# Ledger of designs, part 6: VHH binders against Tyrosine-protein phosphatase non-receptor type 20 (PTPN20)

Target 1, 254 residues: Tyrosine-protein phosphatase non-receptor type 20 (PTPN20), of Homo sapiens (Human) (q4jdl3r159to412)
Amino acid sequence: IMQEFMALELKNLPGEFNSGNQPSNREKNRYRDILPYDSTRVPLGKSKDYINASYIRIVNCGEEYFYIATQGPLLSTIDDFWQMVLENNSNVIAMITREIEGGIIKCYHYWPISLKKPLELKHFRVFLENYQILQYFIIRMFQVVEKSTGTSHSVKQLQFTKWPDHGTPASADSFIKYIRYARKSHLTGPMVVHCSAGIGRTGVFLCVDVVFCAIVKNCSFNIMDIVAQMREQRSGMVQTKEQYHFCYDIVLEV
Key: E = the ipSAE of ESMFold2; O = the ipSAE of OpenDDE; V2 = 0.75 times the mean of E and O plus 0.25 times the DockQ between their complexes.

## First folded at step 1 (VHH)

Design U3 (framework vhh_7ubx_2)
Fold by ESMFold2-Fast, scan of step 1:
Formats: C-alpha cells, sequence, structure tokens
Structure U3 (fold): chain B 254 residues (1-254), chain A 123 residues (1-123)
C-alpha cells in the first residue's frame, strides 16, 4: 500500500496553474499552493471567471463518475460558489469538514445561519428549508432562488462532522453510511465535494464512492488507478499515506 | 438525562465584568459544540458565541472584543467571560447544544438548552 502511494507521489504530471496564479485571483485561493489545473478548472459565467475548483471524471468498469472537487469557500467566494453549483445543476454538496477544527478556520459558513433569515447574495437568495442533525453528519435542504428570474433550485448539503482533527476516522462504517446517503441523494449535475483545500478528505470521498459503487455492481476496482485518475485532474488528490490506507480499509468494512 | 444549568449572573455596573458558567450533565461538552445565547426583554434570542468540539471558537462581531467563550473539560463546564459590560448587555443568558447556531432562534430546535442566568447592567 505504501509502495503505491510512494509511486503516486513520484509521478510527474504535466499541467499549468496559470489562472489560479493570476494576481486578481490569488485572494480567491484558500491555500497558495493548492490550485486547479487550467485544463480542468470550473469556469464561471460567460466571462469564464475563476474559482478554486476542478472537474473530476473517474472511469471504472465502463461507468463514469462526475464530480467537482473544490476548496471550502472563503467569505469573498460565497457568491462564486453558489454560482458554480447552479450553473452546473448540482443537487448535492458533500462537506467533509467543520467550519473550524483545532482552532483553524477550514471553511466559511457559506449557507444561511437560520431557517428565518435567507442568505442574500448578489444574484441569488439561499433559503434553509430544513435540516436534520445526525450522529456523524448534518443534512441541510436549501432552495436557491435566482433573483432575476425567480426560479428555484433544490440543493442538499451533507456535512460530515466527525472526521478527527488528526488522522482518519477509526471506524469506516460512519463514513460509508455518509457516502451511501450522498450517492442515494444525487440526482443532477456533478456532485460538489469539498473539505478545506479540496484534495485530502475530498480525494478519499471520491475514491470510496467509486469503490462502493464497484462493490455494489460486483465490478473490479483498483484504488491506485482511481487516485491516479483524480491526480491527473486535480493535483495532490488524497494528501497523506494514512488517507490512502483508509481507502483500502473501506474494502475490509464492506 | 441531558441537563444544562447556567450560573454567575447578577447586577453589575457599566464597565464591570462577569463570568458565566454552564454545568453540563448527561453528555460530554468536549464531544459537542456548545453555544451561548442571550435574550433581552421584548427581543428574540441573539447568538453570542460557539465553541466547537475541537476547541476552536466563533464569536458575534458586536461582542467578540469583550466576550470570551471557553470550557473546562475536567469539570464538564462551559464559560463566558464578559468584560466592559454595557447596559445593552442586559439579558437572560443561556447555553445550548445540538443545534445550528444563529440569530433569532426563539423556539427553534435546540436539542437542549438551560433555563438561563439573568445579567443586569445598570448604574
Amino acid sequence: as target 1 above (254 residues)
Amino acid sequence: QVQLVESGGGLVQPGGSLRLSCAASGFTVSDNYMTWVRQAPGKGPEWIATIYSGGSTMRDDSTKGRFTISRDNAKNTLYLQMTSLKPEDTALYYCATGSDYGDYLEWEPFDYRGPGTQVTVSS
């Protein structure tokens, strides 16, 4: 397992990060060294504006799995984030982090703070319809209204709240249930998946989702291949050897 | 089984300080996020501060320079240290857990909240 991770780390992938490195876009990045490839970045609107997000397509057993891997939104990128969700017709957001962990801000609170006060954005209004707090994750149902047209779009956000500040979950069971629920909830567009940087826990989620689908379909899978496919589309997917090993641990639980 | 009990409120002069306590039983405060909320007469509930299970905190901008949220895991107790108190801080202060924090919660579903402790700031 560790030899595989070493081989992935040593692979030199061609790719340019010109958009993320533009002076006007630097303040839109949570981390200066975690940027989307130009070829797979998610463009916003007719002007192709920048957001730190990548399209990820993973192929296994003739099936294609489609995602957007992105950073946890910043206060300055909340409008951009919701624009991305709506333009891609995404109905599920998987958030694999708390807003603050170990004293460090991981993600801004980019949704309405209560059922009574919608989030007012430049082009959208986001309503929290209802929510359910479960043992390991929170389910939030949003209606996103485009101000100019009055049309609404339903979005389900699933926040996994029990990832430890260090390492990986001791039990894969809670995370498998979380992913199973997310997959069951998916209807339209790419699934939007984020943590803080959009590569570590996000990469684990994508890998496990594909592996789970393969197991359900009685198909073969290769974790190294799945992670290699992700890394060709967003640099650094699955950050640590512990996260990589956790992908294998899922096989033992299912 | 789960119970929250606030204490430490009272009458204080403008510019004074108070430390509020919230004693928890039936669950572990370090395993949950905990919130301080206040409600002034004739107003809806106002969120003040939250401490997350990992120990990090988030505070309302209007009070964050004067109020500090903390906890003592050994005593299973949440605290709110209040300094430079103003008449506008007069309210019933209560702790809560098991809900998304936010303004104007009123009867919105906190899983658990305490009965509150009264803080009165007057000359």
Scores: ipSAE 0.000, ipTM 0.120, lowest interface PAE 17.0, mean pLDDT 82

Design U4 (framework vhh_7ubx_2)
Fold by ESMFold2-Fast, scan of step 1:
Structure U4 (fold): chain B 254 residues (1-254), chain A 123 residues (1-123)
Amino acid sequence: as target 1 above (254 residues)
Amino acid sequence: QVQLVESGGGLVQPGGSLRLSCAASGFTFSNYAMTWVRQAPGKGPEWIATITSGGYTMRDDSTKGRFTISRDNAKNTLYLQMTSLKPEDTALYYCAREVTYTLEYGSDTMDVRGPGTQVTVSS
């Protein structure tokens, strides 16, 4: 397993990060060294504006799985994030982080704080319709309204709250249930998946989701191939050897 | 203790070249992305370039044709090769360790930085 991860790490993948490196886009990146490839980045609007997000297409047994892997929104990119969700007609957001972990800001609070007060953004208004707090994740139902058109979209956000500050979850069972629920909730567009950087925990989620779908369909799968496909579309997907090992641990429990 | 020490700065004529070095100690250098940042007098810090643990480089558009970031993991050293230097390149240059590719993430991308090396471009 470690040999597989080392082989993935040693690959010199082609690709350019010119959009993310432009001076006007620098403050839009949570981490300077985690950027989308130009060829797979998610363009915003008619002007094709920048957001730190990548389209990820994974093929297994003739089935294509479509995602957007993205960083946890910054205060300055909340409008951009919701624009991306609406333009891609995404109905599920998987958030694999708390806003603050170990005293460190991982993701700004990009949704309304209560049922009573919508989040007012420059181009959007986000209403929290309802929520459920479960033992290992929180379900939030949003209506996202574009101010200029009055168009509204229903979006379900699933926040996994049990990932430890260091390492991987002690119980794979909680994360398995979370991923299964997210897949069952998916209806339209790519599934938007994020953690802090949009590569580590996000990569684990995508890998395990594809594997679960393969198992349900009685198809073969290969974790190294799945991760390699992701890395061709967003650099560094599945960030650590511990996360890579965790993909195998989860799969063995299913 | 984790430490970064820059060297190679100095006074250089316009059009000249300099190579900056950053010596790293107290951690496994090859596991971390490394960054060069500069700060001109009276201005905020300006990002120049980053090189990832895998060797991929990301550079500021305004300097990428003149500046090259590289690393030597065997020597635990980060480099910035600067060519065709201009008076506006005058600044304190410092290196920094990025927290990405680790299990602990900071709210800032850089968790350790050096004291800097001064580059002055003038006649």
Scores: ipSAE 0.000, ipTM 0.127, lowest interface PAE 17.5, mean pLDDT 83

Design U5 (framework vhh_7ubx_2)
Fold by ESMFold2-Fast, scan of step 1:
Structure U5 (fold): chain B 254 residues (1-254), chain A 125 residues (1-125)
Amino acid sequence: as target 1 above (254 residues)
Amino acid sequence: QVQLVESGGGLVQPGGSLRLSCAASGFTFDDYAMTWVRQAPGKGPEWIATIDSGGSTMRDDSTKGRFTISRDNAKNTLYLQMTSLKPEDTALYYCAKAGYDFWSGYEDLGYFDYRGPGTQVTVSS
């Protein structure tokens, strides 16, 4: 396993980050060195505006799994985030972080905090219709209304709340239940998956989701290949050797 | 260039109060979360509080009854109001822009993208 992760780390991947490095886009990046490749970035609107997000397509056993891997939104990118969700017709957001962990803001609170008051954005209104607090994650149901047309879209956000500040979850079971619920909730568009940077915990989620789909369909899978496919589309997917080991630990339980 | 400059530290008697300030420049201050961290002699850094761009705060339970974090986005300034100071509060206090470097491994490292030089707070009688 260590050899696999080291081989992935030492791989020289072709790709340019010109869009993310533009002066006008620097403040849209949570981390200045974690950027989307130009070739796989998610363009916004007809002007193809920038957001720190990448399309991720993973092929296994003839099936294609489609995601958007993105950073936790900043206050300045909330409008962009919801525009991305709506333009891609995504119905599920997997949030694999608390807003603040160990004193660090991992993700801005980009949704309405009250059932009574919607979040007012430039082009959208986001209503929190209901929520359910479970042992390891929170389910929030949103109705997103486009102001110009009045059309509405249902979006389910699933926030995993039990990832520790350091390392990986003590219980693989909790994360397995979370991923299974997210897949079961998916209906339309790419699944939007984020943590703080959109590469570490996000990469683990994507890998495990594909593996579970393979198991359910009685297909073979290869974790190194899955992670390699992700890394060709977003740099650094599955950030640490501990996260890479965790992917294997989860698979061994299923 | 990102720059953070702390001020307001000094020598204070137990039970006293101090207000620390952090002047920020070189980035869009109101778009970023800001953090106060302290480091006592011979110890590692200890997180105190974080405030996001909208003013929402998260504070360490051990100090939240005595310390209050606030910001003035118009002045690009972060504050820490400290009351009922104890000798155990003696430390170098740092202002930090919350953020990480991918290659440094943010999950196992410190809280900040950039930090100031710090301001010394000494509580003694």
Scores: ipSAE 0.000, ipTM 0.123, lowest interface PAE 18.1, mean pLDDT 82

Design U6 (framework vhh_7ubx_2; at its last look DockQ between E and O 0.01; V2 from the best seeds 0.00; counts 0 for: pae E 17.7 > 2, unsure alone 64.7 < 65, placed apart)
Fold by OpenDDE, look of step 2:
Structure U6 (fold): chain B 254 residues (1-254), chain A 124 residues (1-124)
Amino acid sequence: as target 1 above (254 residues)
Amino acid sequence: QVQLVESGGGLVQPGGSLRLSCAASGFTFSTYDMTWVRQAPGKGPEWIATINSGGSTMRDDSTKGRFTISRDNAKNTLYLQMTSLKPEDTALYYCVRELPGIDYEDSSGYFDLRGPGTQVTVSS
């Protein structure tokens, strides 16, 4: 397993990060060293504005799985985030981070803090429809209104809350349930998956989701191949050895 | 089973009145803050009113003065009395249970339980 991980590191394709490195876009990146490839970045609007997000397409057993991997929104990029979600007709957001970890802001609240008051953004208004705290993750149901059109979109956010600041979840089962719930909830568009940087925990989610789908369909899968595909589209997917190992551990539990 | 079930909705003419009820079961109703919300087609949900052990709060708009929230803890029932109904009041009305024990400065208004809703239609 570790040898595979190291081999993956060597296979990292040089990609172009021109958009992410533009001076005007630098402030839109949570981490300076985590950037989307130009070829797979998610363009916003007709002007193809910048967000640190990548289209991820994984092929396994003849089936394609479609995701958006992105960083946790910054305060200044919350509006962009919702634009991305709506433009791609995504109905599910998988959030695999807490807002604050280790005393550091890892993700800004891009949702309203109250049922009573919507989150007012420049282009969107986000209403909380439902909020349910489960043992391992939180379910939030949103109505997102696009101000320009007045149209409302239903979006479900699933926040996994039991991923420690360092390492991997203590319970593989909890994360399995989380992923399965996300997949079950998915209806339209690419599933939007984010952690803080959008590569570590996010990568694990994508990998395991594909594996689970493969198992359900009685298809073969190769974790190394899946991760390799992801890394071709977003640098650093499945960021650490521990995370990579965790992918295997989860599979063994299924 | 922990649940909320709304009732009392229906079709009414403008100026009419309706009394919505929410039957709570499976939990200690009296210990929870309860809220009415509504959602009209094509619109986001709207908070209407909340009632706790100390009193009630209403949204500060056209519903104020027309709508009254109350509760009967002995009956585990939440009520919304609506008067002078307007077409704009047409919506699915939900009873929601507010989350307990959230100690965040701005965490008011989260809820973990909602009923299926009762439809209120105001039309001539």
Scores: ipSAE 0.025, ipTM 0.375, lowest interface PAE 4.5, mean pLDDT 90
Fold by ESMFold2, look of step 2:
Structure U6 (fold): chain B 254 residues (1-254), chain A 124 residues (1-124)
Amino acid sequence: as target 1 above (254 residues)
Amino acid sequence: QVQLVESGGGLVQPGGSLRLSCAASGFTFSTYDMTWVRQAPGKGPEWIATINSGGSTMRDDSTKGRFTISRDNAKNTLYLQMTSLKPEDTALYYCVRELPGIDYEDSSGYFDLRGPGTQVTVSS
């Protein structure tokens, strides 16, 4: 396992980060050194404007799994985030972080606080229709209305709340249930998955989701290959050796 | 400036020994996990051993008993003691720093810095 991870870490990938490194876009990145490749970044609108987000397509046994891996939104990028969700017709957001962990802000609160008051953005109005607090994750149901057209889009956000401050979950069972619920909830567009930087926990989620789908279809899979595909499309996916090992641990538990 | 510089490589006979050093500068060495990696000609990189900030070590099974990782936090230096060297140990050896994970997704295994490496050649 560790030799596989080291091989992935040291592979020389030729991608470029020119859009994320432009001075006008630097404030849109949560982490200076965590950037989308130019070739796979998610464009916003006709101008192809910048958000720190990457399309990820994983192929296994002739099946294609489509995701958007992105950072936790900043205050300045909340409108951009919802624009991305709407433009890609995504109905599921998987959030794999708390807003604050160990005293450090990991993600800005980008959704409406209460059922009574919508989040008012420049181009959108986001309504919280319902929420449910479960042992390991919170389910939030949103309606996102584009102001100019009046069209609406239903989005389910699933926030996993029990990832430990350090390392990986001691028990994989809660995270397995979370991933399976997210897959069952998926209807349209790429699944939008984020943590803080959009590479670590996000990478684990994508890897395990593909593996579960393969198991259900009685199809082969290779965790190293899945992670390699992700890393070609967003740099550093599955950030640590512990996270990589956790992908194997989860698979053995199923 | 933040830097890792390896030294101590060279030409050695089969069965010989070498001690590699990795000098760290520009950061608080004692708080980071450190790792040795090697890359043989025409092959991918290969993990050898890790020593955590608390001094606990992990080694690859294939080098067990022949290679020993250690650190001297007072000198900001990582070491790899190599014994019973074989021709298949010929490689570029380099050290890597593991970033504490709390700034990202709370991970201790993120590699963010590596040195240029030192060549070890085992030849009769």
Scores: ipSAE 0.000, ipTM 0.184, lowest interface PAE 17.7, mean pLDDT 83
Fold by ESMFold2-Fast, scan of step 1:
Structure U6 (fold): chain B 254 residues (1-254), chain A 124 residues (1-124)
Amino acid sequence: as target 1 above (254 residues)
Amino acid sequence: QVQLVESGGGLVQPGGSLRLSCAASGFTFSTYDMTWVRQAPGKGPEWIATINSGGSTMRDDSTKGRFTISRDNAKNTLYLQMTSLKPEDTALYYCVRELPGIDYEDSSGYFDLRGPGTQVTVSS
């Protein structure tokens, strides 16, 4: 397993990060050195404006799994985030972080504070219609309205709240249930998946989701191949050796 | 300038010993997990050993009886002590800086810094 991760890390992929490195986009990146490849970045609107997000397509046994891997939104990128969700017709957001962990801001609170007060953005209005707090994750149902057209779009956000501040979950059970629920909730567009940077915990989620779909379909799978496919589309997917090992641990729990 | 520079490689006879060094500069060496890896001609890279910031080590089972990883934080230096060398140990050896085992997400890769390597050749 370690030798697999080592081989993935030492593979120097030739992708370019020119869009993310532009001075005008500097403040839109949560981490200076975690950027989308130019070839797979998610363009916004007619002008193809920048957001720190990548399209990820994973192929296993002739089936294609389509995602957007992205950073946790910043105060300055909330409007961009919802524009991305709407333009891609995504109905599920998987959020694998708390807003604050260990006293450090990991993700801005990019959704409405309460059921009574919608979030007012430049181009959108986001309504929290209902929510359910479970043991390991929170389900939030949103209605997103585009102010100019009056069109509405339903989005389900699933926030996993039990990832430890250090390392990976000791038990895979809670995360397995979370991922299975997210897949079952998916209807339209790519699934939007984020943590803080959109590569570590996000990569684990994508890998495990594909593996579980393979198991359900009685198909073979290869974790190294799945992670290699992700890394060609967003640099550093599955960030640490502990996260890579956790992908195997999760599979063995089933 | 953040960098890693390996030294101590060379030609050695089977059964011989070598000590490789990796000099770190431009960062707080003592806070990082450090790893030794090797790559033989025509082969993929092979993990050898990791030492964490606290001094605990993890070693590949195939070499653990012959190779010892250690560090000297006062000298900002990582070491690999190699004994009972075999022709199969012929490879380019290089050191790698790893991200700490916490959820930083402030780097694009887990092995975020790599040295140019030092060549070890085991031959009679």
Scores: ipSAE 0.034, ipTM 0.523, lowest interface PAE 6.8, mean pLDDT 87
ESMFold2 (binder alone), look of step 2: mean pLDDT 76; pTM 0.741

Design U7 (framework vhh_7ubx_2; at its last look DockQ between E and O 0.04; V2 from the best seeds 0.00; counts 0 for: pae O 11.7 > 2, placed apart)
Fold by OpenDDE, look of step 2:
Structure U7 (fold): chain B 254 residues (1-254), chain A 124 residues (1-124)
Amino acid sequence: as target 1 above (254 residues)
Amino acid sequence: QVQLVESGGGLVQPGGSLRLSCAASGFTFSYYAMTWVRQAPGKGPEWIATITSGGETMRDDSTKGRFTISRDNAKNTLYLQMTSLKPEDTALYYCAADSGYSYGLEDEYHYDYRGPGTQVTVSS
């Protein structure tokens, strides 16, 4: 397993990060060293505006799985985030981070804090219709209104809350249930998956989701191959050895 | 280079008023939540208020109703209007900028940028 991980590091393809490195876009990145490839970045609107997000397409056993991997929104990018979600007709957001971890802000609160008051953004109004706090994750149901058109979109957010600041979840089963629920909830568009940087925990989610789908379909899978595909489309996917190992551990639990 | 420069502090009598300003430069001011924090001698940092594009929030104590946070994005300036000042308000007042959600956070490491502070002393 560790040898595989090391091999993956050596296979990192050179990519271009020109958009992410533009001066005007620098402040839209949570981390300087985590940027989308130009070739796979998610363009916003007709002007193809910038957001630190990447299309991820994984092929396994003849089936393609389609995702958006992105960083946790900044204050300045919340509107962009929702624009991305709606433009791609995504009905599920998987959030694998807390807002604050280890005293560090990991993600801006991009949803309403109450059922009573919507989140007012420049281009969108986000209503929290309902939510459920479960043992390992939170379910939030949103109605997102485009102010320009008045069109409303239903979006479900699933936030995994038990990923520790360092390492991997203590309960593989909890994360399995989380991923399965997300897949079950998915209806339209690419599933939007984010953590803080959009590569570590996000990568684990994508990998395991594909594996689970493969298992359900009695199809073979290769974790190294899946991760390799992801890394071709977003640098650093499945960021750490521990995360990579965790992918295997989860599979063994199924 | 990023700079936050607080001003407007000084010596004031109890019951007096002060308006603090924080001039920001080197970053896109409107993209950040702006926060006032204070630290009194021998005490830890205290969060006062934060203002975002969505509005302001303030600590729920004796400062509420006496202090008002505001911002002028055109001038890249954050303000804190303080009224009915008390000796207990004596502290070094800091301006902080945060690209993330940091309401109520008092640790300076929770903020992207922080100024050197301006001293406010309330004394008869």
Scores: ipSAE 0.007, ipTM 0.302, lowest interface PAE 10.9, mean pLDDT 90
Fold by ESMFold2, look of step 5:
Structure U7 (fold): chain B 254 residues (1-254), chain A 124 residues (1-124)
Amino acid sequence: as target 1 above (254 residues)
Amino acid sequence: QVQLVESGGGLVQPGGSLRLSCAASGFTFSYYAMTWVRQAPGKGPEWIATITSGGETMRDDSTKGRFTISRDNAKNTLYLQMTSLKPEDTALYYCAADSGYSYGLEDEYHYDYRGPGTQVTVSS
C-alpha cells in the first residue's frame, strides 16, 4: 500500500495552474500552493471566472461518478461558491471539516446560521429550511433563491464533524455512514465535496464513495487507479499516506 | 530570528476592556495573515480572529461584536481590542502568523510562527 502511494507521489503530471496563479485570483485561494488545473477548473458564468474548484470524473466498471472538489469557501468567495453550486445544478454538498480545527480556520461559515434569518448574498438568498444534528455529522437543508429570477434550488449540506486533528478517524464506521447518506441524498449535478483545501479528506470521500458504489453493484475496483484518476484532475488528491491507507481500511470493514 | 511578542494582558474586572498587541520581527509582516488564538487552562486552542495580508478580517461569532482585530504594517504590530470582557474570556492569548502556504499538506495544524502569549484574567 505504501509503495502504491509513493508511486502516485512520484508520478509527473503535466498540468498548468495559470488561472489560480493570476495576481487577481491569488486572494481567492485558501492555500497559495493548492490550485486547480486550468483544464479541469470549474468556471463561473459566461466569462469563466475563477473559483478554486475542479471537476472530477471517476470511471470504474463502465460507470462514471461526477464530482466537484473544492476548497472550503473564504469570506470573499461565498457568493462564488453558491454560484458554482447553482450553475452546476448540484443538490449535495459534502463538507468534511469543522470551520476551525486546532485553533486554525479551515473553512468560513458560508451558510445561514438560523431558520429565521436567510444569508443575504449579492445575487442569492440562502434559507436554512431545517437541520438535524447527528453524532458524527450535521444535515442542513437549504433553499437557494437567485434574486434576479426568483428561481429556487434545494441543496442538502452534510458536514462531517468528527475527523480528528491528525490522521484519520479511528474507526471507519462513522465515515461510512456519512458517505452512504450523501450518496443516497444525491439527485442532480455533480456532488460538491470540500474540506479545507479540497484535496485530502475530499480525496478520501471520493475514493470511498466510488468503492461503495462498486461493492453495491458487485463490481471490481482498484483504489490506486481511482486515486490516479482523481490526481489527473486535481493535484494531490488524497494528501497523506494515512489517508490512502484509510481507503483500504474501509474496504476491510465493509 | 523570528519573534512574535504579545503584550497588554493582565487582570481585569468583568465588563472591562483590554487592547492586546503582538509585535513582530524577523520576517516580512505584511506578507502574512495574522491570527489571535486563546487557550484556557485544560482546554484546546480556540481561534478568535484572523486578518489577512490584504486587511480582510474574520472573527469568531461567539465573541460577537466584543473583539476587533486590526494590524499596522508600518509598525509590524497586530492588535486585538477586547471589550465587555467576561470571566469565560480568561485565557492565554497568543498571535500566530501564516504565509498561506500549505507545503502540500492541507491537514497541517501549525502556524508558520507563534508567540508565547499574554495572560488575560477576568475576575472579581
Scores: ipSAE 0.043, ipTM 0.503, lowest interface PAE 6.3, mean pLDDT 86
Fold by ESMFold2-Fast, scan of step 1:
Structure U7 (fold): chain B 254 residues (1-254), chain A 124 residues (1-124)
Amino acid sequence: as target 1 above (254 residues)
Amino acid sequence: QVQLVESGGGLVQPGGSLRLSCAASGFTFSYYAMTWVRQAPGKGPEWIATITSGGETMRDDSTKGRFTISRDNAKNTLYLQMTSLKPEDTALYYCAADSGYSYGLEDEYHYDYRGPGTQVTVSS
C-alpha cells in the first residue's frame, strides 16, 4: 500500500496552471500553489472566467463517474461558486470540512444561515428551505434563484462535520454512511465535492464513492488506478499516505 | 530576521475597547495575508479575522460586529480594533503571516510566521 502511494508521488504528470497563476486570478485561490490544470478547469460563463475547480471523470468497469473537485469558497468567490453549480446543473454538494479548524479558516460560509433571510449575491439569491443535523453530517436543502431570469434550482448540501483537524477519522463507518447518502441524493450534473483545497479529503471521497459503486455492481476495482486517474485531472488528489491508507481501511470495513 | 511583535493588550473592563497592533519586520509585509488568532486558557486556537494582501477582510461571525481588522503597509503594521469587550474575549491574541502557499499539505497547513501574542483580560 505504501509502495503504491510512493509510486503515485514519483509519477511525472504533464499539465499547466496558467489560468490560476494570472495576476487577476491570484486572489481567487485559497492556496497559491494548489491550482487546477488548464485542460480540466471549470470555465464560468461565455467569457470562461476562472474558478479554482476541476472536472474529474473516473472510469471503472465501463462506467464513468463525473465530479467537480473544488476548493472551499472564499468571500470573493461565492458568486462564482453558485454560478458553477447552476451552469453544470449539479444537485449535490459534498462539503468535507468545517468552516474553521484548529484556528484556520478552511471554507467561507457561502450559504444562508437563516430560514428567514436569503443570501443576497450579485447574480443569485440562495434560500435555505430546511436542514437536518445528524451525528456526523448536516443536510441542507437550498433553492438557488438566478436574479435575471427567476429560474430556480434545488441543491442539497451535505456537510461532513467530524473529520479531525489532523489525520483521518477514527471511525470509517461515519464517512461510509455519509458517502452512501451523497450518492443516493445525486440526480443531475456532476457531484460538486470540496474540502479546503479540494484535493485531500475530496480525493478520498471520490475514490471511496467509485469503489462503493463497483462493489454494488459486482465489478472489480483498483484504488491505485482510481487515484491515478484523479491525479491526471487535478494535481495532488489524495494528499497523504494516511489518507491513501484510509481509502483501503474504508473498503475493508464494507 | 523575521519578527512579528504584538502590542496593545492589557486589562480592560467589560464594554471597553482596545486596539491591538502587530509590527512586522524581515519580510515583504504587503505580499502576505495577515490574521488574528486568539487562544484562551485550556482552549484551542480560535480564528478571529484575516485581511488579504489585496485588502479584503474576513471575520468570524461571533465577533464580526465588534472587531475590525485593518493594515498599514507603509508601516508594516496589522491592527485589530476591539469594541464592546466581554469576559469571554479574555485570551492571548497573536498575529500570523500567510503567504498562501500550502507547500503541498492542505490538512497540515500552518502560517508562515506567528507572533508570541499579547494578553487581553476583560474583567471588572
Scores: ipSAE 0.410, ipTM 0.732, lowest interface PAE 2.8, mean pLDDT 89
ESMFold2, look of step 2: ipSAE 0.000; ipTM 0.310
ESMFold2 (binder alone), look of step 2: mean pLDDT 78; pTM 0.785
ESMFold2 (binder alone), look of step 5: mean pLDDT 79; pTM 0.786
OpenDDE, look of step 5: ipSAE 0.005; ipTM 0.278

